# Ledger of designs, part 1: VH-VL binders against o28187

No score or structure here was measured in a lab: all are predicted.

Target 1, 226 residues: o28187
Amino acid sequence: MDVEIVEELSKMLAGRKAVTEEEIRRKAIRCALKIMGARLVGIDAELIEDVTCSLIDCPITLKSLHFSEKVKIGDVLFYHPHVIKPEKEDFEQAYFEYKQSKKFLDAFDIMREVTDRFFEGYEAEGRYMRKYTKDGRNYYAFFSTIDDTFEDVDIHLRMVDEVDGDYVVIVPTENELNPFLKFFKQYSEDAKRAGLKIWVVNPDEKTIDPFIGYPKDFRLLKGFKN
Unless a header shows other numbers, all headers, positions and changes below count from the first letter of the chain; antibody chains aren't numbered by Kabat.
ipSAE, averaged over its two directions, is called F for ESMFold2-Fast, E for ESMFold2 and O for OpenDDE. V2 adds 0.75 times the mean of E and O to 0.25 times the DockQ between the complexes of E and O.
[cut] stands for letters that were removed.

## First folded at step 1 (VH-VL)

Design c1 (framework fv_cilgavimab)
Fold by ESMFold2-Fast, scan of step 1:
Structure c1 (fold): chain C 226 residues (1-226), chain A 124 residues (1-124), chain B 112 residues (1-112)
Amino acid sequence: as target 1 above (226 residues)
Amino acid sequence: EVQLVESGGGLVKPGGSLRLSCAASGFTFSNAWMSWVRQAPGKGLEWVGRIKSKTDGGTTDYAAPVKGRFTISRDDSKNTLYLQMNSLKTEDTAVYYCTTDLRYGSYWGYFDYWGQGTLVTVSS
Amino acid sequence: DIVMTQSPDSLAVSLGERATINCKSSQSVLYSSNNKNYLAWYQQKPGQPPKLLMYWASTRESGVPDRFSGSGSGAEFTLTISSLQAEDVAIYYCQQYYSTYTFGGGTKVEIK
């Protein structure tokens, strides 16, 4: 499990000369969903930490990636392979990925809090793939960003059929509407046909609103701001 | 823990010379672009010049007021940055700070680390 | 050479009140290819070196309180302290890093 996720993550990071722990963690969560699906519930927190450790500070049998060297730039700790010196563009890419990853990770606890409040009265289990259960009915919520959801759309469409219940992707608001418009233009019809739900959390206002799809339980509709 | 420690400041006569040093620790000095920034007593900040890492060409750039008079160099084996100041003028009187931009690749130039500074006084 | 102009030169603000500092560049420091403003803000207290507060015009440095915010784009920028605290008494400098590096003249913030 760990090995398969590490291999998938290593492919995603192929050619990268500089990375951060935040980027590795964010991408590990996505790779874990791809490999494990609904099986993530209850094990994802430990699994993601183990996968992250396997790429930094932990020698593994993976031959293509070992981010064994460290350099601290400001308050950000970067990792890079031994004997490979990152160039300006490598640090630019790493910092861009760091900012996206930190924004997601910083928003994560608030998104979980808002989503837990939305499912008030449900039993909750799991971290990044969170399962809400009430009266024998299940909702699976996966936390991501709209940009990552765009890249991972095939995985999310698969999850709708794989889970025993309803599936929803929870994403935070963005500074611009463009990422949401891009998703809507390319995939909104496919998402609606498949029953994929995407709900948007505003971490600042602590609100949740549907972007695509509504819950089957109409009693949950009162939890939406709009 | 990143540390920058300047030394070599003092009193010099107009037309004289002085060499400042900056001892760096807590980061991979050889990968970093380094800058000097000065501040005249009671005045604002003024960038003096920079030196790129060897991998990025090791080239130097200077502010117009010091170009041709000041030379920046580095010794990566000693983790030390230098500022050679020639033909000093009273207008060069300032606290000189060693600074670095370690964030987002060294070339951006929003200086996240500063030394304590060393005072250079040019007077007769 | 890009010239940075700050206003006002000094301001006195009561504790808990808003302080606003303006910074103007002689040309745009917005780079269209990455849509980023190459603008930073520093805080300097007497006898100390400057401390980085903000970069990319509006991104707070780690450890900087939420009461500090940066805004603006292109050639006009603002640093706002929403509720001035005693420890905020300092001189504040803007800096462009679009074409080498130039600093504004500084704005001294004092308590009324």
Scores: ipSAE 0.000, ipTM 0.391, lowest interface PAE 22.5, mean pLDDT 85

Design c2 (framework fv_cilgavimab)
Fold by ESMFold2-Fast, scan of step 1:
Structure c2 (fold): chain C 226 residues (1-226), chain A 124 residues (1-124), chain B 112 residues (1-112)
Amino acid sequence: as target 1 above (226 residues)
Amino acid sequence: EVQLVESGGGLVKPGGSLRLSCAASGFTFSNAWMSWVRQAPGKGLEWVGRIKSKTDGGTTDYAAPVKGRFTISRDDSKNTLYLQMNSLKTEDTAVYYCTTEGLWFGEYPYFDYWGQGTLVTVSS
Amino acid sequence: DIVMTQSPDSLAVSLGERATINCKSSQSVLYSSNNKNYLAWYQQKPGQPPKLLMYWASTRESGVPDRFSGSGSGAEFTLTISSLQAEDVAIYYCQQYYSTYTFGGGTKVEIK
């Protein structure tokens, strides 16, 4: 399975000359969902770390992506292929991806904490795909960002039908409303018809609010802000 | 096309306060790390302090002579950098320049763009 | 803090001749992981703000004439002007950005 996730990650990173560990971790999580689906529940953080490490350690399965060389610019450590020298544009792109990835990873623990509290009384298992179970009913919560959810919308729409229960994507607030408005404009009708739920966590206020879709269990409504 | 315009300098008495502004244009200000550098009349350059971009934590660092007296802040909606100077001393008399630290993405901490400077004179 | 020392304090050179300015840091500013020297050079003409000439010890800023060149590694650096022109009369500063920021005391270049 590692091989399939690494192959998918390699496709996502095709043509990239500089990356950070944070970007690799964020994108590996997305690739793991694409390959594993609901089976991602119970996959340890160690698996994602192993996939990330294998990319840095020149794994055979990545072929042209070796990322064996390191360069530190400011406080950020970049990885790049031995035979391919990054240019200014490559580092600019890598730094942009780094900031987005670090924001997600920094918010992750708080999003999980807030979501765990929202599902108080449910049994919880899993990390990046977290399964909440009560009275034979399941909620599958995948942690992402609104921009990544936009890119992965086809995967999330399929997950609604694939999981044994309800499916929700948990995303953090953004500095601007534009990413949410972009999603709403293009996909809100498709998401609502398919039953895809997207809930927004404010890491600073530790609140959770529905952007798309309400829970079928009316008792959970009390967990939302108004 | 990059421009930095300082303002707010002037004559102030020891113990007084003054707020400098730096209006930035021609680049994505919100991504830039910004610094203040000063130069006393007839003397060399001395770094005052810097502020990282909000996405990089928005943290500030100060040179020892101004730590606890000066505060750097930014308003990304107005593309403006500020230097709040309190408890001014005659030794703070200098031309104050605002500078960018690596236009590309804030990670090259040499100073690639400089404003014209604004003179602060602390005298009785 | 890293102390930057420039020599000489002033330098008089005839038009068309070579000018060499030295800069020493109290500790190495070479970062072994990327093999880059965190050192810059600035030019300041009377009444003007400093202008970036050189970064990473030897990379010329865009628009800087090729008569300016930087060399050195670790803790000892030089800025060379191969053929001094009238517009090159200025004070030149080296700066480390390895650990915060410190400037050299400056070297005044004047025509002999």
Scores: ipSAE 0.000, ipTM 0.408, lowest interface PAE 15.7, mean pLDDT 83

Design c6 (framework fv_cilgavimab)
Fold by ESMFold2-Fast, scan of step 1:
Structure c6 (fold): chain C 226 residues (1-226), chain A 126 residues (1-126), chain B 112 residues (1-112)
Amino acid sequence: as target 1 above (226 residues)
Amino acid sequence: EVQLVESGGGLVKPGGSLRLSCAASGFTFSNAWMSWVRQAPGKGLEWVGRIKSKTDGGTTDYAAPVKGRFTISRDDSKNTLYLQMNSLKTEDTAVYYCTTVSPYYEILTGRNFDYWGQGTLVTVSS
Amino acid sequence: DIVMTQSPDSLAVSLGERATINCKSSQSVLYSSNNKNYLAWYQQKPGQPPKLLMYWASTRESGVPDRFSGSGSGAEFTLTISSLQAEDVAIYYCQQYYSTYTFGGGTKVEIK
């Protein structure tokens, strides 16, 4: 499994001469969803660590696909292959990706906390693909960003049909409305027709609100603030 | 520095078998994905098959004309790649090249088949 | 299996003149998520193994002269030699690496 995810992630990173662990991890999560679907539940934490270690110099693993060299610039650790010397522009691209990835990863624990609170009384399993179960009902929650959800829309539409239950994508708030407006204009009708749900967590306020779709269990509606 | 040396080529009758070897040096063979590419006399290049590193699953892939007849394997302790050719046909007559793709080159730069051996000639005729 | 078609089979060009080689794939080799074309070009001189010349359709391999350039996207690609030199006489192959590997039939470049 991890071999196929590494292969997919390698295509996504093609042409890149410098990367960060944060970028690898964020993109590995997305690739794992594409390859594994609902089967991520219960194995995703270990799988994502294994995939990440396959692409960066990780002392714990003997995986062959490593960015074997590392350099610290300011407060950020960058990885690159031994034979490739990144140029200024490569580090600038890597830093941009780092900032986006760190923003997602920093918000992740709060999004999970808020989502766990929303599904109070449900049994929870999994990390990046999290399954909530109560009285035979299942909710599958995948954590992402609105921009990544836009890029991965076909995968998320597939997941709605694939899971045994309801599927929702949890995303954090953005500094500006534009990424949400972009998604709304392009995909809101497709998402509604397919039954895709997208809920927004404000990590600062610890609130959750529906952007697209409502839960089928009416008792959960009290968890929304708007 | 990086060297790939093919051996084992020769004359074989149709229906026969032959095993080619590729001795690798100057890089970490155990981490490399290895391929065989052939070229019939006066003709173009044709990919034959590849084998991934053991850490990447050790899986093999083959071109349609050789699938079921050819088997690629590797011995990381000897830094050697093999091509077992069975049920040989006259159209298998070609120079067989050993070539490598470093996974991190593919990931980062999109490079493919950046190192090649000198080739070994296989002639299938009676 | 992705089929690669090159044209022309052979080209005769005077020293210092432009040579253009075309390559078509039966399917797009553009990966939409990273916007990269999985297309490489190789140069092969008589009695030698092939040498990687170009990758990502337009990225020149280290040490390759700037007179070589690649262009195109999706399923149609070109390799251009802006001012042919004597040492450029060779057979040129395009190759996709989007789904395993397939080579074009080759284009022989000769001096007129």
Scores: ipSAE 0.000, ipTM 0.462, lowest interface PAE 14.4, mean pLDDT 86

Design s2 (framework fv_tislelizumab)
Fold by ESMFold2-Fast, scan of step 1:
Structure s2 (fold): chain C 226 residues (1-226), chain A 122 residues (1-122), chain B 107 residues (1-107)
Amino acid sequence: as target 1 above (226 residues)
Amino acid sequence: QVQLQESGPGLVKPSETLSLTCTVSGGSISSYYVHWIRQPPGKGLEWIGVIYYSGSTNYNPSLKSRVTISKDTSKNQVSLKLSSVTAADTAVYYCAREGYWSGYPYYGMDVWGQGTTVTVSS
Amino acid sequence: DIVMTQSPDSLAVSLGERATINCKSSQSVSSYVAWYQQKPGQPPKLLINWASTRESGVPDRFSGSGYGTDFTLTISSLQAEDVAVYYCQQYYSTPYTFGQGTKLEIK
């Protein structure tokens, strides 16, 4: 539900005095997965728009959180509550979150394109949660970042058992290997035991490679690095 | 070029603790998983255990009460200790790393040490 | 524990002929199977990973196949250097387990 997703997102943004539309959208997608699970496939685009609209520059007034004022700094539009003017530190935090969110959103279309090509011959549906189907076999792909997957690991472990088929998290490459090493050191053992798959898309090379787990359908193994 | 080299005593007395060291060169042990495998004379391979990136370990249940695997990242070494040894522990002991594909581990053991022979006798 | 059973225990094949080694798991291991070659006095060498993916530097005559519980290693045209013991291994679940080995000899 919209209300439940907004409440979850409000908790995630607790204490924040400045945000961007990009940050809210990225975090709304994560909250929607937590609340909706696999049901996200058919309605995820509309839900994310509605949730984002509820918090910033929208005709719908949010009861618990409203970023009603805007300020443009450089080329970035920030939203903040009118009751408190954000300090320099608040804008620096918001800009950091903006950069991560913008990178994800910019890579999203390429990740989807590469993943669609990898599942050549499968019927595909959904946006942020995408379902691939062929001859009764289902793959559910959720698009995220390795850092967000680190924070959301419990949700993704749950999804492995919840979906009717295989579940995979698709993430883009990072400038440094450190975020992947961090995940590997903390959660690779748990992820492997649970059957959680994490595949990495290089947006520049347009390749897809397994980081954690291979496809359940062995026929797809030879499709990696495409 | 990554290389692994086992070292330890050739002879160990029954009831003593066997201590082996795997020294890594050409790469850091912080970059991969390290496994220990043994092979009794004329027999097949038995997996002993693994030490992960996190420093967590997982052991073969048949050996768990007697085995400890640890690492010293400053020396680039992985150690195996096996307590209360008997003649049944006589074997060649190997250390091996988990393999890589496009910079990511792909779960096969692609680099092995040469093996160190351990004989348990009085 | 998952038990890996190889067949046959030993196999003699003429040079240039096809050699086939089978490996069966006591429960499904998906594609999480590796094949190793071990020559006398040497450590095992990884040949095949993910049931069917040949490792870099391994000759094309080596191939792996299978999924679930039944796996096969094939050498399409036996060369003298291929005389060795071959092991399958599952890494689907700990403890990791190996087959008992298949000794390949020239006829």
Scores: ipSAE 0.000, ipTM 0.412, lowest interface PAE 20.8, mean pLDDT 85

Design s3 (framework fv_tislelizumab)
Fold by ESMFold2-Fast, scan of step 1:
Structure s3 (fold): chain C 226 residues (1-226), chain A 121 residues (1-121), chain B 107 residues (1-107)
Amino acid sequence: as target 1 above (226 residues)
Amino acid sequence: QVQLQESGPGLVKPSETLSLTCTVSGGSISSYYVHWIRQPPGKGLEWIGVIYYSGSTNYNPSLKSRVTISKDTSKNQVSLKLSSVTAADTAVYYCARVPLYGDYEYGMDVWGQGTTVTVSS
Amino acid sequence: DIVMTQSPDSLAVSLGERATINCKSSQSVSSYVAWYQQKPGQPPKLLINWASTRESGVPDRFSGSGYGTDFTLTISSLQAEDVAVYYCQQYYSTPYTFGQGTKLEIK
């Protein structure tokens, strides 16, 4: 199972000469969703650790697939394949991906906290794919970013049909409005038609608001007014 | 994390040799390049030289005849010696590290606090 | 030797406004340019590496751009703590050289 996710992640990272643990983890979460779907609930924390470890601490004999060597530059730890010499541009790309990944991972705990508060009274299970259950109704919440949701829209649309309940993608606010406008212009009609929900957490204000889709349980609407 | 600390005499007489030491903690001097930079009072930054992890050195041509940079890996220290000093050598002296991206150099990401050197009789 | 020339020598900008500092090299240095911030009594602090890569822990209001001979450091919304002297440096070839510095002050 982890092998399939490692293979998918390796395709996503094809040609990359330098990566960070943060980038690997963020992208592993996305690949795990693609491969596992709703089966991710309850196993995702351990699975993502296993996949991450497979890519950054694998034996050097798997150099074509794995990042076995490490170098610390400034405050950032980079990983690269043993026989590949990263160039300046490779580290610039890896640092850009690192910043995006760190922003998501740093916001993750607050997003989960805010989402758990929104579903107060529900039983919660899972980490990156989190299942909320009450009175026989399930909500599946997947944590991502709006930019990653744009890239993965196909899988998220598929998840609406796969889960036993409602599916929502939780994303944090961005410094600029443009990533949300880009998603809205390209995919808002497809998302609405399919019943895909995308809710936005402001980690600084600890608020949650609907960007696309509203919950079917009217009592949850009260959570959006704070 | 990694820290650099300069040490040496604050006052040096004209014509004597200035000797400064840069002590590294939290990392190994064998893992990066160490540079010496100076800044005269109220003026900008002047690069003095570098010692590579291999022990090879490269110096500012304006100072090359007077400067020697060396390292003691066992003590994790880099030293700077500047001979035949004059009042023009009065400055704050810094050591700084440059990490490596494979074969490519980087900006100087960790600096010592600097040590003030006054050349006066 | 490669000469790095900054402009302006000094700049006064109001809080919350954009500050722009330019750096020109006498010959192409590709992307091998770093930007440093120096506050009184402190050593220089690396802000930008490889012309445009921001160091970890440096606020996102700082950005660098340029390639070849023309480089720019931008502070999008000046804060009081940004008052300092800013230096560009090339590390394309030895001797490594710094610009003369730009003193940034609050207007």
Scores: ipSAE 0.000, ipTM 0.393, lowest interface PAE 19.4, mean pLDDT 85

Design s4 (framework fv_tislelizumab)
Fold by ESMFold2-Fast, scan of step 1:
Structure s4 (fold): chain C 226 residues (1-226), chain A 122 residues (1-122), chain B 107 residues (1-107)
Amino acid sequence: as target 1 above (226 residues)
Amino acid sequence: QVQLQESGPGLVKPSETLSLTCTVSGGSISSYYVHWIRQPPGKGLEWIGVIYYSGSTNYNPSLKSRVTISKDTSKNQVSLKLSSVTAADTAVYYCARDYRFGELSYYGMDVWGQGTTVTVSS
Amino acid sequence: DIVMTQSPDSLAVSLGERATINCKSSQSVSSYVAWYQQKPGQPPKLLINWASTRESGVPDRFSGSGYGTDFTLTISSLQAEDVAVYYCQQYYSTPYTFGQGTKLEIK
């Protein structure tokens, strides 16, 4: 299983001349979701660290990506394949991608914080999901982005049937509306039929708004902007 | 390198409010969660609460009625106020951050202040 | 609240020998467990995150294992500098809770 994840991740990173550890971890998570299928239990930091190690500084990477060298630019550590000599432009591109990823991570923590406000308590289920409770009802919230939700929609649709409550994907606002319109056009009917909910957090305003599927409980709805 | 440093009065009287400050250097308090933890003399660690990026807070239920955590992003400082103190509040108080850099890990506390000793005595 | 229970309360091990510290949670915490080292007069230092992920700069003689309710911190070959109190902590749900600590001494 870990070998399968490493091989799939290698395909996604093919041609890259410089990557951050963060980029490798994020892509490894997506590969794990695709390969492991329906359930998210067990997709945690331990698995992601093991997969990341398999690509960085581990002998097994000889069959995939071998990031044997590292370069520090500012306070960020970049890895690059031993055989490929990256140019300055390659590191500048990688740093730009790191900045975008950091913005998502900041939004990720704010999404969890804002979502926590609407519920009585929670328990973590893997790195990306929380089981919330309110008035004797369970809400399973998966934290993601609208673009990743688009790519992983089949997993989320299956998760609706796997949980013993409501299933919600929480995503942050984006600079452009287009990713939301793309999802709406392609999958809104499938999501509605399956009972999948998608709620949008505005990290700046600390608000949560339904994009697909309204809360069944009116008390929860009162907490949302219209 | 990120550093956290606690400061406060050291001695407070019973029934008064304890006020502590955590000053962050080498990083922004807007880039991670900041926790407060305390340790009574010769005893273990007790989690007091956390302040999130947005300024929202979560407190240990045993202390919630007496605790307020706040932040001033312009000064890069996090403050802890604990009201109605008693001898049981005598402890070393630490502030600590969650580790984030290079990971999607948000929970382990990788950088701690050196701690500030608070004695509650009349 | 989730209760974290460490065993033993204190442990004496000879230099170069293996030290094992156990931590049990009152309910499943998945892999959301950290281990800290605290020396007298110093703040705790994070050693292990996510039950088994060693932090940067921590010697490879330190390792963590476990999942669910049972967790272990192992020091494969005790060095003099390892004398300290060790704490496990769950961050699966709030309030975050620590074990009572295990004092590690040289025999």
Scores: ipSAE 0.000, ipTM 0.437, lowest interface PAE 14.7, mean pLDDT 77

Design s5 (framework fv_tislelizumab)
Fold by ESMFold2-Fast, scan of step 1:
Structure s5 (fold): chain C 226 residues (1-226), chain A 120 residues (1-120), chain B 107 residues (1-107)
Amino acid sequence: as target 1 above (226 residues)
Amino acid sequence: QVQLQESGPGLVKPSETLSLTCTVSGGSISSYYVHWIRQPPGKGLEWIGVIYYSGSTNYNPSLKSRVTISKDTSKNQVSLKLSSVTAADTAVYYCARGSWDYRYYGMDVWGQGTTVTVSS
Amino acid sequence: DIVMTQSPDSLAVSLGERATINCKSSQSVSSYVAWYQQKPGQPPKLLINWASTRESGVPDRFSGSGYGTDFTLTISSLQAEDVAVYYCQQYYSTPYTFGQGTKLEIK
């Protein structure tokens, strides 16, 4: 499966001359969802590390493919192909992607903690896609950003039908409302029609609130504040 | 090469339960989705339901109260049960494979079909 | 439910000529459309996946196009073996639905 995910990720990174490990990991998670769907719950942590290491010079596995050379600028480590010398514009793009990816990864543990607390009393498994189970009922949560959810909306709409239970995308707050307004304008009707849920975690306040869709379980509904 | 094969020809009496089995060879049913589709004589195709790799199911709402799809991964088999049958359920029943990849959910491998006649 | 409507219901085309079959959905299905060929006594055969992606082993005379609500299957140069009923199918949302079929005959 990692070969198919690497191919998909390579297409997503087409034309890129510089990347970071953080960007690769964030995008690998999205590509893994596309290829594996809910099966991602069982193998996601190991799979994402393997896919990430296959594209860069990875100390753990010594895997080195597309982005085999590295250079440190400031406190950020960039990877690039040995054949291609990145220019200033390439590093600026890579740094922009790094900031987005780092923000997601830094928020990830808090989002998972808040979501685990929200589903208190449910059995939880998986990492980037978590499965919550109680009394034979399942809830699947995928962690992303609103911008990535916008880009991947077709995948998330399909996931609603594919999972054995309910499906929700968990995203962190953004500095501006514009990404949420953009999603609402373009896809809110499609999301509502399909039953796609998008919930927002504030990492600073450690709160979770619905942006699209409420849980059908009355007990979970009481877990929201505001 | 992956092959799917439905249970043989069947005759079922009205009000009884239709039971069909789809046997998969050359691949594991846990690695893809399996759909059931039917085709009444001289008519088009009707999707009955799907069982995902996870074992979860989704059914055509018109049949949901009567349909159960299940799988036994150790035997590489998928089963279809349709209760309270009537003459309207007379059709050729197919099982077919769907991909995990959201882009390619078209059914690329089909069984030969099994004819089911509902008659007293 | 999403309704898939094909046109025409039947089509007669001379050998070597172009055949065009249309499929319209009652709401947008993005690119989540497949095309099948069914010959008498046989199961359907997948020709096109994801609106325009030709399946392995399918001759290059078959092509699919379209997005949203309007889709087209084209056979650029009809051969005798292409006589069949053709179905479009959406897999955007359940229940997955098929068009009523288009019967392709030799003129």
Scores: ipSAE 0.000, ipTM 0.432, lowest interface PAE 17.5, mean pLDDT 85

